# Ledger of designs, part 163: VH-VL binders against Cytochrome c oxidase assembly factor 8 (COA8)

Target 1, 167 residues: Cytochrome c oxidase assembly factor 8 (COA8), of Homo sapiens (Human) (q96il0)
Amino acid sequence: APERGAERRDTAPSGVSRFCPPRKSCHDWIGPPDKYSNLRPVHFYIPENESPLEQKLRKLRQETQEWNQQFWANQNLTFSKEKEEFIHSRLKTKGLGLRTESGQKATLNAEEMADFYKEFLSKNFQKHMYYNRDWYKRNFAITFFMGKVALERIWNKLKQKQKKRSN
Key: E = the ipSAE of ESMFold2; O = the ipSAE of OpenDDE; V2 = 0.75 times the mean of E and O plus 0.25 times the DockQ between their complexes.

## First folded at step 15 (VH-VL)

Design mg52 (from mf2 with heavy chain E99D; framework fv_ebronucimab; at its last look DockQ between E and O 0.37; V2 from the best seeds 0.00; counts 0 for: pae E 2.8 > 2)
Fold by OpenDDE, look of step 16:
Structure mg52 (fold): chain C 167 residues (1-167), chain A 124 residues (1-124), chain B 111 residues (1-111)
Amino acid sequence: as target 1 above (167 residues)
Amino acid sequence: EVQLVESGGGLVQPGRSLRLSCAASGFTFSSYAMNWVRQAPGKGLEWVSGISSSGGRTSYADSVQGRFTISRDNGKNSLYLQMNSLRAEDTALYFCAKDSPFDYLWGTYAFDIWGQGTMVTVSS
Amino acid sequence: QSELTQPRSVSGSPGQSVTISCTGSSSNIGKGYDVHWYQQHPGKAPKLLISGNSNRPSGVPDRFSGSKSGNTASLTISGLQAEDEADYYCQSYDSRLSGYVFGTGTDVTVL
């Protein structure tokens, strides 16, 4: 019985961008685009006196970022793979080689590629719907917590002003 | 069914290394941060380490900092704990614990799912 | 490692109400971090009982309630039942440790 080669599902290596912001940075840093997701990672600053609410917000933002990075990394890999397979399949069907006479990679025309995009979007429609739903939920939550943090900061500033007036 | 199953525990001598594994099933493993929590015999719970959903962020208790390494393979739905330079005080039942879904109202992170644990005994 | 302080044991008769305290510091509960509670029966894994100071997960009976004030969180078990005999642990986050902290645990006995 031929050993069915376990298709190594090329999971996108969780290549967290090794971009380390300067240690003395007091603000968020934006890294270069990730090679898989093409999303620019944000390195969130952690204040010395981070409040629990600020921590929650930061964690939520970080998790949302990681979620997005993973989603798009996987999506881009899938897209690239399926695109290549589509091109190869179509070229083969046409009796064309994978390379032109000039040695360039053979490509399909815009119309043929439009069919691929349509099919790809159709195939992944449900996945994108779930992504969008979760994206909205996460971003709404982030906005909500940003509001809470803003209120907390205002309140803390007011308390400090009152204390300074009382002394 | 949502399940976590720990493995890799055993008897080891001080200074040796051990690698624990946790197999996750019944949920989207890659969507949740994971933790290791240990319980020494007849003692309370102690948080050991945590790892973000992507594995990009890790945290450790001071007691294990520099000795233990948490990692994950989302493709295999697996969490790992590499334990180096083991000490007698590391003797414990080690639990794999999943972060709860983010509460969009309260932003709470509790451990909602636990494995049954794997026993690590460090003795001469 | 900084632990949250719990009473070693609490006992009550069936139908009574018992309260377990969890006392922290200005770096954890007192700073405003949420407190979670876990129930652990002998030889079993911990089970999440209360999340975020007072939230009950699905399947947790209404007789369990959580509260928080200042540096202290409390778990109240009303209408104590034989099945409630277990160890109970509080959990929070500590900013000094940059990690999660558990309480010392409380053994609840039903008399």
Scores: ipSAE 0.686, ipTM 0.874, lowest interface PAE 0.8, mean pLDDT 90
Fold by ESMFold2-Fast, scan of step 15:
Structure mg52 (fold): chain C 167 residues (1-167), chain A 124 residues (1-124), chain B 111 residues (1-111)
Amino acid sequence: as target 1 above (167 residues)
Amino acid sequence: EVQLVESGGGLVQPGRSLRLSCAASGFTFSSYAMNWVRQAPGKGLEWVSGISSSGGRTSYADSVQGRFTISRDNGKNSLYLQMNSLRAEDTALYFCAKDSPFDYLWGTYAFDIWGQGTMVTVSS
Amino acid sequence: QSELTQPRSVSGSPGQSVTISCTGSSSNIGKGYDVHWYQQHPGKAPKLLISGNSNRPSGVPDRFSGSKSGNTASLTISGLQAEDEADYYCQSYDSRLSGYVFGTGTDVTVL
């Protein structure tokens, strides 16, 4: 029976592939790489006695994972489509077909592809800067809340020891 | 500038289905979790359902679990609520609401932006 | 019914202070979950008034303040104005329900 408050993965309309964790786990579980983002998703274990602070950390980590998966799924899709369009355009300009005599996809050499990579990096420079800025902000926040959770656990152990000595 | 607009409400018979929509504008929709909150005429607020920023995680109030389905389309800046097996007690004004930005100090998740609501009346 | 308990109504005169209580249990406010407050004028959508127990969003007057102790959160409106006539709702998270819960609502009347 599903536990109340256990999050479940439903649809992924941003192009993220579905995966399922082991049936039950007392720890976080890491899945196979997502087809679109190439990132390994983490399914977070929700303990029965999760504190509000632990919930904040878990939700921040889950949200960061979803943000990261959306970014890279979209980026990889955009890269693949623009690369394919560039190759097809250049082959057409040269009067070449889209497939080789052996039936393989026709491709451009490294010198020809250098123009595409330079253009793609230049075009996406601001997008990647915003990603890096948000990535650092998110990781600083995660580290901060990890520290808060660690302090909470230490404080609770101290309180437990004090109460145990009273009995 | 920042706005949420609900639609799809109306009069519907018990046992039937209805689909609500919420159109978002003026903010990066794909960055925020979204919620549905309802309010029966002359009554208080009741949280109905929530969905994470990518749509990968959903949650439901016990009263609607198994009957309602929340979903989103980030490419269209739209949130949806599919309501099946409607009951008289589902009669309410349905609001969509956005989670607030992450607060680095406190990590709060209040509902900072609300739509004006769409009225759903379940009656014979 | 698992929603948070608020007084049905409070009233005050212009310039006075009123306080609205919001009482929960060990599975929500008492566990340490944040409390948020919303103001709803008749026929309008709720507006976020206080987030995370005491934080005031930009545009909310200093007259509004929040606090939390044990199982109870409080919203205080000082220097009461006519435009403060509205319904006020507290909100928290409940670990037993694994979802958000709202208060029963308080109608504030300025006499």
Scores: ipSAE 0.658, ipTM 0.862, lowest interface PAE 1.4, mean pLDDT 86
Fold by ESMFold2, look of step 16:
Structure mg52 (fold): chain C 167 residues (1-167), chain A 124 residues (1-124), chain B 111 residues (1-111)
Amino acid sequence: as target 1 above (167 residues)
Amino acid sequence: EVQLVESGGGLVQPGRSLRLSCAASGFTFSSYAMNWVRQAPGKGLEWVSGISSSGGRTSYADSVQGRFTISRDNGKNSLYLQMNSLRAEDTALYFCAKDSPFDYLWGTYAFDIWGQGTMVTVSS
Amino acid sequence: QSELTQPRSVSGSPGQSVTISCTGSSSNIGKGYDVHWYQQHPGKAPKLLISGNSNRPSGVPDRFSGSKSGNTASLTISGLQAEDEADYYCQSYDSRLSGYVFGTGTDVTVL
């Protein structure tokens, strides 16, 4: 499991006595939801003496976050656009206006909207299948490298103990 | 068929600019980091610049820092290199290269797919 | 701007083994970064030959092998064949430069 930091402006923590600014933070940080993807980004901590293996893990996590944000931002925009186009097309076919008397966008009933959802899922089936496959592959790789980093840190602590005892 | 095709090379005078393009096909372009590598005539390979899969992180060799700008358009499956203030030493064949699939599963940062290159000649 | 050092050329007869060294520093290979190898035939783009020090991508013959120790990586071609005549480059990451670094290149000649 990855280490997780918390945004202090979103909490009312008990017992916190020191401010830890982002530039000097030793923890990963979770930011606010992205406007387009609705996903919360992680702001990764970079230690001064980051090992090549630690850098590899961090890059894997960064690239996976960016890939995931981009996928959902694009899917959310596509979904919204195609939903509106479907409603517009069906309303025109029925001879209805795009707005109600209150100025609110006209909609379709639940049964009519079900046709849109089925069409959208069918159209995007392959895309979501590949996304799920890649999501699992990426998470497996991240978990694997988290384990390797943990073992590296244990080994380094044992080496440090050997040096101290030789004094 | 996985393919990278570079374009935009040519003969230019020192101090001028060029923009290189790389068109990608046969793979999910937005899933991979991309790089530019150059090779001067009769010389070895030199890494020039790299860009993350989203375009949010970029890096440059010291020799081009401040003069070259890497960018990408994931909607067009295209990678770009804006080359400003060109010098005679920038004369080279410029390759577009993709990070290996092993970069996310095995943690290897190797360049597994290369384009054919586009030639840039900077001469008075 | 740092380069990984390779011999300028290496030659061998068909069936012989040749080894190409790639020597770096404490900011690249010596820090523990992986080494990758590329083969480049004349007039063609480089091809990935070995990744992660010793991993052979699909389609690379078993006669190619790689290893790494300390500041030095090695590529060995066991049972040299005529088609192995090409330029070979090693590549790693350098923490001081915050970027990739290639070796100086080795011209392999089959006699």
Scores: ipSAE 0.412, ipTM 0.725, lowest interface PAE 2.8, mean pLDDT 83
ESMFold2 (binder alone), look of step 16: mean pLDDT 91; pTM 0.945

Design mg53 (from mf2 with heavy chain E99Q; framework fv_ebronucimab)
Fold by ESMFold2-Fast, scan of step 15:
Structure mg53 (fold): chain C 167 residues (1-167), chain A 124 residues (1-124), chain B 111 residues (1-111)
Amino acid sequence: as target 1 above (167 residues)
Amino acid sequence: EVQLVESGGGLVQPGRSLRLSCAASGFTFSSYAMNWVRQAPGKGLEWVSGISSSGGRTSYADSVQGRFTISRDNGKNSLYLQMNSLRAEDTALYFCAKQSPFDYLWGTYAFDIWGQGTMVTVSS
Amino acid sequence: QSELTQPRSVSGSPGQSVTISCTGSSSNIGKGYDVHWYQQHPGKAPKLLISGNSNRPSGVPDRFSGSKSGNTASLTISGLQAEDEADYYCQSYDSRLSGYVFGTGTDVTVL
């Protein structure tokens, strides 16, 4: 049985409540690492009175997170697939089996893998360059909107103080 | 060349289903949210559905909620709209539209690129 | 169900200015959501004309300008030209509907 009935509604001043219910998160939280991208997702708290500007910032951050997750999930899958293909092709060229006598996967040493890493980096240079460009653009936009939200909050607090003083 | 090309429209009877496709080219499809917008003959634009860049979040107009399903395949650079339980009022030209908050670096959520549309006619 | 309200038609002579209003409610324009404008020539797809109330995409002439105040946004076309004869639509986001809303559309005629 959920204990949600034990949760008291804050005194109902419309809008401004500092009360966070016992079973309710009132701020962002970080989840476990994604199995493909290996990045931890951030789950964003949505305030009840979220302004249009705050919504733009939150959606910008959410979309940037999705974009980043998608990029690294695809990159990691591509890397793993091409790495295995490279190892298998080199083992065939040497006339070696894919498994050792102990039943473990046969591997190449670090010196032999250097060829793969050089090829992979060269092949993906343009892709990583565009990723870095877009990453900087996205972070610039996020920083800009964070500043706008901060100014909006300061303005609202000043407006509230002015109202309190005038009554 | 940056473009969106819709397909799958046609004449269909009320109560039946139709699947629309939108093929994207000339940009990184997986980086942008996508939308479907329709326009009935001689009428204005109506937003139908939207999907996030990863496909993890979807949204629908009340008029189509529960009947239409938006989806995407980033590996194929394609957007889809599965339309079930079609009604005469669903008759419209269906446009595929790209949404990009980063086109202006300011988080604007305008529809910057549109396809030419695919015509769906629901009639007996 | 609730669309943004635009005049059905506006007309002007070449070189004149015309203004198209777009009136919303407290759940969309009045709440502070941005307004975008699209131009649609007969038989063609809409083209983004103004984004974020007043920003012009590359290739859009500066004679097109947008503004917003309260529940109303306006698109002004200065130095009206024959090629401006088209339908114009405003668009915003609506928090009650949790989705996008378009205006009823305005037919601009160049006399």
Scores: ipSAE 0.011, ipTM 0.600, lowest interface PAE 9.3, mean pLDDT 82

Design mg54 (from mf2 with heavy chain S100G; framework fv_ebronucimab)
Fold by ESMFold2-Fast, scan of step 15:
Structure mg54 (fold): chain C 167 residues (1-167), chain A 124 residues (1-124), chain B 111 residues (1-111)
Amino acid sequence: as target 1 above (167 residues)
Amino acid sequence: EVQLVESGGGLVQPGRSLRLSCAASGFTFSSYAMNWVRQAPGKGLEWVSGISSSGGRTSYADSVQGRFTISRDNGKNSLYLQMNSLRAEDTALYFCAKEGPFDYLWGTYAFDIWGQGTMVTVSS
Amino acid sequence: QSELTQPRSVSGSPGQSVTISCTGSSSNIGKGYDVHWYQQHPGKAPKLLISGNSNRPSGVPDRFSGSKSGNTASLTISGLQAEDEADYYCQSYDSRLSGYVFGTGTDVTVL
């Protein structure tokens, strides 16, 4: 779109959206969808008393978010670029201009576009397979550390309760 | 082969600037956080700066805060350190180091791959 | 910035065991942050030796082991070999500094 340049102020060079959370928030803040990845970024609240285990979970979640947003921003940009190049190439082959006499963008029919989608999926099959593998690994790790953090918090509450009884 | 190669070091006068580069190969550069670590001649290791996998988050040692800027270009598999207002005490061998993958067993961010370093000498 | 404290040097004979201590504070090791260990031969880059207190990367011999208790982490080299002669550095994270800190370094000499 014509406003694509203005959207760049909302993203990092890698396609990760930048936003500011409310000052002194006490929990994670969710921003608007990133213009390139279409994913909502999460700004992670850092507790004053964050434990090392809680930091590991937060860093894992932050890195996973950056990894996921980079993947989809690059994928979406590649898809859009190749789609436009495919349309342009087909129209040129047919001896047609990029725009109609009314100034509207010329388009291809559903059957022609189906060819592009099939080619794009086939071309990117291996890339998507590696993405899925890493996505499951990352979510397993996040779930595992969420469990560890939950157990740490339960243990700390039990320890605190015991100390109060002994005093 | 997996490697990191630093460049851009040299002799520079106090108060001037220098830009270091680190070229990565043999792994998916865009998936890992990167760091700069320095070592003065005959001295120990000192962490200088770190950057997240996308470049969206950066951190600095107090000794370089406000003077050094870390950045990366994932399309070029390159890490950079812009060093401004250099001081004699910045004289050191500068290493590029990759943070290891975070995994479900250990959850570690140890520096698993290191370059050979590039020497920066700040002297009049 | 705060450094973690290590002995300047330790010495041993081949086949002996040596232990290197790494002492921090309540803002780093004492808070529970992991300790990593690096080996540096003269003129070479550091090499990761132990990650996350006690885990050995592929290719690191079983004779290297790490532990952590309170404010102190330890690296133990059992069955000391001539090739173990090097500088050893511990590393952790410091919450007060919001950054990484390295130990002062220990020179291991094999006599």
Scores: ipSAE 0.528, ipTM 0.787, lowest interface PAE 2.0, mean pLDDT 85

Design mg55 (from mf2 with heavy chain S100A; framework fv_ebronucimab)
Fold by ESMFold2-Fast, scan of step 15:
Structure mg55 (fold): chain C 167 residues (1-167), chain A 124 residues (1-124), chain B 111 residues (1-111)
Amino acid sequence: as target 1 above (167 residues)
Amino acid sequence: EVQLVESGGGLVQPGRSLRLSCAASGFTFSSYAMNWVRQAPGKGLEWVSGISSSGGRTSYADSVQGRFTISRDNGKNSLYLQMNSLRAEDTALYFCAKEAPFDYLWGTYAFDIWGQGTMVTVSS
Amino acid sequence: QSELTQPRSVSGSPGQSVTISCTGSSSNIGKGYDVHWYQQHPGKAPKLLISGNSNRPSGVPDRFSGSKSGNTASLTISGLQAEDEADYYCQSYDSRLSGYVFGTGTDVTVL
């Protein structure tokens, strides 16, 4: 049953911080760590005259951030869920209750938990390898588009100088 | 098989609400931005709303801003459109559409996969 | 609002070439945003035909080609065939609206 007034209104499983940057900021804003991923989100400044190329770079960076936040939020939630299930299973096997007499959750010693950690790491090995592959691909793309934007900005400045010197 | 299947459409009176669903299969749903596009009978395509891969960013056409809410559940491979304060002008076939993967060379974001659509009729 | 302008209809005979224009403004095509093209047969969902001005998705015949210049994008269908009879829509992004915009649509008739 849900607790009266204790339940949160907004629950996003992957969790992404929706903190807003200060108004009229001309710079990117870094927010507090996300509850689920424990990563700090970047809120991107959008210039008034953003070019299509600048928009592509910003969207790529925003999508990469969301992909990264979602990956780690999912991993952390999966870890917590499977850890709890493992503990409950082992306590049941030992004939122990889920709560101590003090009302705290019953726990396993470090030697017993080592089994879980090894299983979790082994199970998620391929997932982490795919994460690393995508991370590198995304950062290559970001670097490439940063270069394109830099060249566009240089070209625009040269065009403006040409117009100003047309006497 | 890569596919999107919309549901939830039907006949509804003006001022009421409907919730549309779109079920995705055959691809990693959580990796792509999703959109709703509508088409009134005998008319052209109109973009309605979009949502980023995590659901952290949403956007809306001016005609539906404040009335419609787009959301997604990546754990269930599902996209939703909550439609409130419906008007006769909202009568249309509603498609869900997936944005193409970012082209690392060109950076294009076209709508590469579309569902068959679900019909929403707003009439008394 | 502010849809991209396409001709209502274009007609051609089998084997001929037809071109569909898509005209926008300085806030969309004219600003440099990419143009995508979709083909829609009656009663069916749209199918992506051209991505990013001129790129063909896998499985789209090379008879379909796209180009963009200034405020206008064009879709050209060479070697027109009966199965090309469909509605065609262009799509871009509009910075003023901060959203996607579609063209008014063009009905291609093969006779």
Scores: ipSAE 0.603, ipTM 0.834, lowest interface PAE 1.7, mean pLDDT 86

